# Ledger of designs, part 1: VH-VL binders against q9ma88r425to599

No score or structure here was measured in a lab: all are predicted.

Target 1, 175 residues: q9ma88r425to599
Amino acid sequence: RKVVQCFVFGPKNAGKSALLNQFIGRSYDDDSNNNNGSTDEHYAVNMVKEPGVISDTDKTLVLKEVRIKDDGFMLSKEALAACDVAIFIYDSSDEYSWNRAVDMLAEVATIAKDSGYVFPCLMVAAKTDLDPFPVAIQESTRVTQDIGIDAPIPISSKLGDVSNLFRKILTAAEN
Unless a header shows other numbers, all headers, positions and changes below count from the first letter of the chain; Kabat numbers aren't used for antibody chains.
F, E and O are the ipSAE of ESMFold2-Fast, ESMFold2 and OpenDDE, as the mean of both directions, binder to target and target to binder. V2 is 0.75 times the mean of E and O plus 0.25 times the DockQ between their complexes.
[cut] marks letters that were taken out.

## First folded at step 1 (VH-VL; framework fv_nivolumab)

Design n01
Fold by ESMFold2-Fast, scan of step 1:
Structure n01 (fold): chain C 175 residues (1-175), chain A 121 residues (1-121), chain B 107 residues (1-107)
Amino acid sequence: as target 1 above (175 residues)
Amino acid sequence: QVQLVESGGGVVQPGRSLRLDCKASGFTFSSYGMHWVRQAPGKGLEWVAVIWYDGSNKYYADSVKGRFTISRDNSKNTLFLQMNSLRAEDTAVYYCARDRYYGSGSYFDYWGQGTLVTVSS
Amino acid sequence: EIVLTQSPATLSLSPGERATLSCRASQSVSSYLAWYQQKPGQAPRLLIYDASNRATGIPARFSGSGSGTDFTLTISSLEPEDFAVYYCQQYNNWPLTFGQGTKVEIK
């Protein structure tokens, strides 16, 4: 049983809280168990079955919504030490949301490189049941390819299905 | 060698249903967006539908919305088009085509040979 | 819904001549335009993508140019196998749309 820590980044209204609410398990704000009163965090914990070629493997997946500090500064470099996979969620119908998510990815990638941390980064396209902004699919695919990460993973709040995303997170966490 | 092979075409009466299959080989099917494009006899090309690499996002031409459903089974390397409430204007050769990118919605670098669907009474 | 208009509808030329085909979009598609060749009884074949990039295996006599709303496909010197129907396609906006085609035939 392996525990996978997935940090969830994204601009306001991108769907971070909705994604965490789709987990079967425990969700809470202001995690006092980390003994850090200055950082408010929203967590969702679930045990996910991962079908294998030989046998199924159970893993504990923890989604942690990252709160931005008042000065707009994202997580401290020390907090990123716990990250196994980072996801950057955006509203696929909103060009502003996409641009902000790309900026967040660049910032987190820079902090990780400067600190010597290595973890996969995934883009998540939320609200795919809505019409995308002009050239959204072409631009997002090209940008992720240029950065060297996988194409954006779509999810829809209307379908409530995040199984593809969970599979991709677990796969990315495996070396 | 990349291959896309369509099947399931035939003659069907208006109002009936038909399912088209597209079997892919020679590439990692689960990494590419897939499209259906049709061509009426003696006419030009018309885009019909797209499905993302993992099956989670789909778009349709207005002419087929609510009647056609695109789907895929990555474990079988197969793309599907379920066509309901068929009309005479749906008569066409249907091509399976591969999106250049993993996110779908670009140009088509490989095409199948096509399968003819004739809707007539 | 972007409409692509190709002109001329038919282009009658002899082998060795230059062919110039036009594709005009009802609104800007930036450089997100592709060209395809289709021969009778065959599936289309990709020639050009992103307005000016030749697809793998496409001869140098094929070239594309343009951006925004006006695009051109040029065949510098027609070979016998080049007599076919040519389609432009935009992928800047949903739905994806094709032009009505230009037939290049032997006169």
Scores: ipSAE 0.000, ipTM 0.473, lowest interface PAE 17.2, mean pLDDT 78

Design n02
Fold by ESMFold2-Fast, scan of step 1:
Structure n02 (fold): chain C 175 residues (1-175), chain A 121 residues (1-121), chain B 107 residues (1-107)
Amino acid sequence: as target 1 above (175 residues)
Amino acid sequence: QVQLVESGGGVVQPGRSLRLDCKASGFTFSSYAMHWVRQAPGKGLEWVAVISYDGSNKYYADSVKGRFTISRDNSKNTLFLQMNSLRAEDTAVYYCAKGRGYSYGWYFDLWGQGTLVTVSS
Amino acid sequence: EIVLTQSPATLSLSPGERATLSCRASQSVSSYLAWYQQKPGQAPRLLIYDASNRATGIPARFSGSGSGTDFTLTISSLEPEDFAVYYCQQRSNWPYTFGQGTKVEIK
């Protein structure tokens, strides 16, 4: 597959905007005048290469932010039809941010199962340049293992290291 | 003491309503998802409902969807189950249970003593 | 939903004997399987979580094993207080589901 649709979930102030801005800044700028026909959605597009893939063709990665609606998390099954990978981003220094991100993952997993959709889910720990609280680090590893997904992937917009996240997204989409 | 205490059970006629309360003590109630699990006389365990730590997310077993409502009051360390349109098959001991860890909870590591709900004509 | 099938339905054993209880899932639950003990008139008690980890305060005679669809709870030497009903539970997929239970009774 040449295009990978990655849906980005996470609570307010988790770092979604910083991730999307950093993603655009790491490669060629997207055509910002392109209107995808949605007023409630924000997305960023970038071309990336995954080393070690059997095919040496370039892939297009699309990060699409999913917005919370009406004072709660509302998500239709139709909205998930195009999802190839879902990521759930949280502020690693905020226990409540972690709790909300996990709740969102549980909701998305439930809707996907009920709708017959299958796609990998990844947790993303943002703001790792801040010291996360000890309970969240211990808890996050356990919860992701319990859910059956990879341990949270750390990123820091200040440190500029997001290459591991992009690699894991592309790898998850291939498997 | 770390404990959960249920109340509100009783005998009720089919089609009527009943509310169960669960009072928590000895732990930070507002940090954990809470569940209701029931057990019909002589039968096994059936998960009924869950509510997230902040009350924003709720999920129900198909057998109770549209009839039961789970809610919580973190300021009072209390979990509720509002049961409407009760049926004979809702007869069971209802347990309040705490999820292990954060999020919805991996497993149930703390249980109340249960409260019996009997739905009969 | 994932269906958990426990076997046997009843085990009749004497104190000091080994008990082996099985739980089989209709689809893979990886290692996201717990075991509970319930004595008559009491609430269930968590024994084992994530297939093989003993919960706090649970005696060493209780052990769990398995992954995927086939799981086992073993009680190495039954004590009088171990005669109870045992339930397995999966946390892999919503909704939470329990097995129908295995009763361990005195022979």
Scores: ipSAE 0.000, ipTM 0.471, lowest interface PAE 12.0, mean pLDDT 78

Design n06
Fold by ESMFold2-Fast, scan of step 1:
Structure n06 (fold): chain C 175 residues (1-175), chain A 117 residues (1-117), chain B 107 residues (1-107)
Amino acid sequence: as target 1 above (175 residues)
Amino acid sequence: QVQLVESGGGVVQPGRSLRLDCKASGFTFSSYWMHWVRQAPGKGLEWVAVISYDGSRKYYADSVKGRFTISRDNSKNTLFLQMNSLRAEDTAVYYCARYKYGYFDYWGQGTLVTVSS
Amino acid sequence: EIVLTQSPATLSLSPGERATLSCRASQSVSSYLAWYQQKPGQAPRLLIYDASNRATGIPARFSGSGSGTDFTLTISSLEPEDFAVYYCQQRSNWPYTFGQGTKVEIK
């Protein structure tokens, strides 16, 4: 697969916008003055080397931010048909941010199951330069194992440390 | 340049107390969880204790729980380990280490604690 | 506690040779494993974190691989300063634990 659609979920202030700004290349709704947010899309596009597979061309990775309203995300079940990988980003220094991200993952998993869609889900720990509580790390690892997904992937937009995340997204998207 | 400097080590008799200090510089100390890790002579590394960036959460290895107390003073960029009821098995070089999302990215030079009669 | 077992205990090699060090976990630690280097009389130094990411300032000859329970640290061509003890560490479960170490010594 040459194009990978990655949907980015996470509670308010989790670092979604910072991640997309750090990811080189982006696209926006051309109507920058639109006060109605339901049709707006915030996404970033870039070419990334495919991990573990020799290819003549780089893959195109699209990070599509899912909007948040009143701690819920704004996304139709039909829109999930385009999802190749879902990531759930949380503020690693805030255990309530973690709890909200887990709730979002559970909601997305329910919608996907009800609609017959299958795609990998990854937890992303943002703001790792702020160092989370050890108990939060233990709980997050246990919860991801219980759900059957990979342990959280750390990133820091402040430190520019995001390359490992993009490689893992591409790996997860492979059949 | 990140620096961690331990002090307070020495020779002490079993059952006595000792306090270790760790002075931090070159980073925003109040933003980081801090750990104590020890190494007995000729042995491997053993985690001892951790304290949250604001001092509100503290965790200890079972071997030291109830005897050691970790604390910090963010206004002085200093980490402390109060060691009570010392045992011969506590003999080790004690390292102050900075925590960065589950790992120890910077370590002090270490201070030797010898518990003997 | 998760137990980390490193092998071999001692690895005797000459400068220029490739070193391969193993770390096995008693249960899955996903990719939450780090490698440290400790030279005689010095504090440990972080080399690799999250199984395969080199820490700041670490030479390209050091690489990490693995996931789950089996991990490897590779030094592609040993330099004189690389003869040291190497430790693995997991952050998957609290409390964090270290392996017993592998000593890389001159043949």
Scores: ipSAE 0.007, ipTM 0.486, lowest interface PAE 10.9, mean pLDDT 79

Design n12
Fold by ESMFold2-Fast, scan of step 1:
Structure n12 (fold): chain C 175 residues (1-175), chain A 120 residues (1-120), chain B 107 residues (1-107)
Amino acid sequence: as target 1 above (175 residues)
Amino acid sequence: QVQLVESGGGVVQPGRSLRLDCKASGFTFRSYGMHWVRQAPGKGLEWVAVISYDGSNKYYADSVKGRFTISRDNSKNTLFLQMNSLRAEDTAVYYCARAYSGYRWYFDLWGQGTLVTVSS
Amino acid sequence: EIVLTQSPATLSLSPGERATLSCRASQSVSSYLAWYQQKPGQAPRLLIYDASNRATGIPARFSGSGSGTDFTLTISSLEPEDFAVYYCQQYGSSPLTFGQGTKVEIK
């Protein structure tokens, strides 16, 4: 499939906007709160060429930010129909951020199961440039194993770290 | 009742080794990450090292990396700092300190400190 | 590494006066900042964590504020036991760093 639709979930200040900006080649800014009034959807598009066959196999990664509504989380059943990969991002230095991301994953997984949708879920540990605490990393790895998903994927503001996430998304989408 | 007690400090010559112990009591030691923080005479605080609750992860300040080794024995509620290749600039009061949680490295419990003097 | 700069280096005040201590970070630490009090011959004592939360048992006269790079510790009315050295510490990035300290001394 030429287009992979990735839904990005995460608590406030987890780094969703910074991640989307990296996909479209914009500079990283983790303090960018300038979009509190932005629309429910934010798109980032990146074109990826399949190794060895540049003329025949180009893929587009579309990242769609899912914004949490104040006074609770509400996601429509219909919205998940377009999801090929769900990404749950959290601030690796913040226990509350991790707990909220896990809660979001549980909610999305429940809606998907009830609706008959199947898609891979990936946990993403952001702000690893803040040197995540070892205990938090070990706890998060244990929890992801318990719920049956891959260990959290670390990213920083550096382009090299984000490239690993791109590879993981492509692998998950292929199955 | 909840306390940390350091021991092992003293006077040593440059290039020698010294081991510091920190005995914990009154709390579940095995559940907390532990740190060493030092303070040179008349100077401010300097972070030295950390060890995770289970001992599997360790981090060091650049000034001591390769010379100091942090370790712990949860069965004895004891934290250790092995200091090798000591230098005059390592002269300080060494405090062991408890981090509040795995996500928040601020110190809610400190020992009284033990003085290490590196002098010829 | 993140450098923390405290000002002033020394603050000379009388009992009953308000003390305002500043801590500035070389780059953002969000709210991951703590304040400690240290008296001669004693270990540091935690006063404030997460920039503005008072630690257990700390008197209400102590308060913290700020976020990002600029932080303030305020003592609303100095008591005799408050004359000490105060340190800020960040835990937003490794290595952990402390400010150089502000000495609050009796005038």
Scores: ipSAE 0.006, ipTM 0.488, lowest interface PAE 12.2, mean pLDDT 78

Design n16
Fold by ESMFold2-Fast, scan of step 1:
Structure n16 (fold): chain C 175 residues (1-175), chain A 120 residues (1-120), chain B 107 residues (1-107)
Amino acid sequence: as target 1 above (175 residues)
Amino acid sequence: QVQLVESGGGVVQPGRSLRLDCKASGFTFSSYGMHWVRQAPGKGLEWVAVIYYDGSNKYYADSVKGRFTISRDNSKNTLFLQMNSLRAEDTAVYYCARGRFGELYYFDYWGQGTLVTVSS
Amino acid sequence: EIVLTQSPATLSLSPGERATLSCRASQSVSSYLAWYQQKPGQAPRLLIYDASNRATGIPARFSGSGSGTDFTLTISSLEPEDFAVYYCQQRSNWPYTFGQGTKVEIK
C-alpha cells in the first residue's frame, strides 16, 4: 500500500528515460538523454496523493528502469519478487519497438506465472505525438486482448502529461 | 526445456477421420497460442490452424476449413487436431508449433512431426 | 492471400562463401517477415523474425534485412551445418503464408 514498485521495461529509445525524467519533475527537452547514460540503474521516486472518501493519503511510487542488452532485458527472476506492477514502454511510431516490448512482456509474464508471482502488466504507447506505424492501432488492440491485458496507455513526454499513467499504475497495484 | 511431441499419425483411407495429439512440456502451455503446420512430401510448409491460449478463438486455412477442428486441454498440456473427410491432398507431416507469447504470428518451437498418409 | 516468392530456388556454394537469399512479397508486409531453416528429416527452426531480429541461439553469421516487399537473408560465411532449405513467412495478413523455399547445397 505505502510503497509501489513499478518495473519499467522497453527497448532502447522507447522513451524510458524521458518518462523517468518527467516523473521526478524534470522538464522534457529535445536534447534530453533518451538512453541509460553511464549509470547502471535509473530510479525515480515521487510522493503521490490519492484522493479518497477519507481524505488524502500518501503513497511512494518507485519506477525502476530495467536495463537492456542485445534486444533482451537484464533481470533475474528472483528480482521479479519485488515487482508490484510491470509496464512495457514502446515507441508508438516504431514497428520494431512495439514488437520488442511485446516480446519482453511475454518473457516477464511467463517467468512470473512459472515462479508463482502475480502482478499486473501494462503496455505504454510513448511518443503518441508522432504518427504510429501502419499496423500499430489495429495490431496493438488485438494483441493486448489476446494476451488478456488492458489496451495500451498512450503518453507523450513532450506534452508533459503523464498523470493518467501514474493513476493507472497505482490502481493496478491495488488489485 | 521446451518440448512438443506429436502422436496419432498413420495410414488412413480417403473419407476417414484421424485425430492428432501434441503433448507440451517445459513451458506454461496455457499462456501460448498453438498452431498446426503441415508439409507434403517433397513440398514446402503450409499453415493449417491456430488456437488462442485460452481456446477462445480458432482459425483455419481454407483448404481444411469445415473438415478439421483444432482444440486444446490446458489442464493436460495437450493440443489436438481432429481431421475429418480426409483427402489424398492432406497427406503430409503434421507439425505442432508454438506461437510466440501473445502473438499468433511466428513459430518459435516445433515438434518432430507426425506423418499422415491418405491413400486408397 | 499474400504470395511470397523466394529466389534462387537452389543456391550451390562451398563452405566459407557468403549466401544471399531473397524473398519478395506480392504486397507490402511491412517488417512482418520471418526466416526458417529446415534440415532433411527435421522440423523447421526459427532464425529471424520481424525482418532483422535473430531468434534465441542463432549465430551472428545469420542476418536479415528489408522491409515492404523485398527481403534478404544473409549468411556471411557458410558452415557445413548451414546447408539446408530456407523458408520465409509473413504474418501481415491472414492466412499466414510461406515462400516455396530456397535450397542451399554444397557445390
Scores: ipSAE 0.000, ipTM 0.448, lowest interface PAE 18.1, mean pLDDT 77

Design n17
Fold by ESMFold2-Fast, scan of step 1:
Structure n17 (fold): chain C 175 residues (1-175), chain A 121 residues (1-121), chain B 107 residues (1-107)
Amino acid sequence: as target 1 above (175 residues)
Amino acid sequence: QVQLVESGGGVVQPGRSLRLDCKASGFTFSNYAMHWVRQAPGKGLEWVAVISYDGSNKYYADSVKGRFTISRDNSKNTLFLQMNSLRAEDTAVYYCAKLRYSSSWYPFDYWGQGTLVTVSS
Amino acid sequence: EIVLTQSPATLSLSPGERATLSCRASQSVSSYLAWYQQKPGQAPRLLIYDASNRATGIPARFSGSGSGTDFTLTISSLEPEDFAVYYCQQYNNWPRTFGQGTKVEIK
């Protein structure tokens, strides 16, 4: 597969905007298809080299921010149809941000299973240049072991290193 | 020492409303999603509703959707269930329940003692 | 919604005997299954979580096993205080659902 669609979830102020801004590429609002009340869409597109392969055949990674409806607990089943990988970003210094991101992961995983969609889910710890909260250590171990998800992937806009996240997204999409 | 204390139950006629309260103590209430579970006399347990730690998300069993509203006041460590358009089938002991951990992927480790709601003419 | 079916509905045994209770899910719930004990007039008490882990303070005679759709609660040697109703519950899918219960009663 040449194009990988990565859906980005996370609570308000988790670092979604910082991640999309740091992902060098085109940011785009989908105005042409939203007259019938679909979920808000914000895209960031870049070409990422396949991990461990030196080739002129690169994969295109699309990061799509998915906004959950204000008055609803559940996302629509249709909103997840194009997802190849879902990431759930949280502020590593904020226990509430972690709790919300875990709840979003549980909800999305449940909808995907009920709808017959199959895609990997990854937790992303943002703002790792700040002190993490203690409860996240026990929670992240439990959640990742139980669901078969890799440990949360740290990123920091201040440190400027998000390459490991993008490589893990591409690897997850292949498996 | 975690405690959950329900109140507000009683006898009510069909079509009327009732509000249940659950007072929490012994844990950081604002870090936990909270649930309501009910049990009709002589019957099994039925999950009713959940509210996220900050109150931003709510989910309901189909049997109560559109009639019941879950809410919380983190400043008072109190969980609420507003029950409208009550039916005879809503007759049950109502329990509030806390998850074992702050994550939604856990079972209920603490339950209140329950409050009886009887919907009868 | 995931339906949990418990069997048998009633299990009549004497103290000292082994009790084996089954819980079957209509779809896979992975290992996100708990067992609760409820005595008359009391709230449920958590016994087992994540299919096989004993909750704090639960005696070693209680054990859980299984994954996916087929789960078992075993009480190796019944004590008088173990005669109660037992419920399984899944927390893998929304809505959260319970089995209808197995009553363990004295013979």
Scores: ipSAE 0.000, ipTM 0.479, lowest interface PAE 14.9, mean pLDDT 77

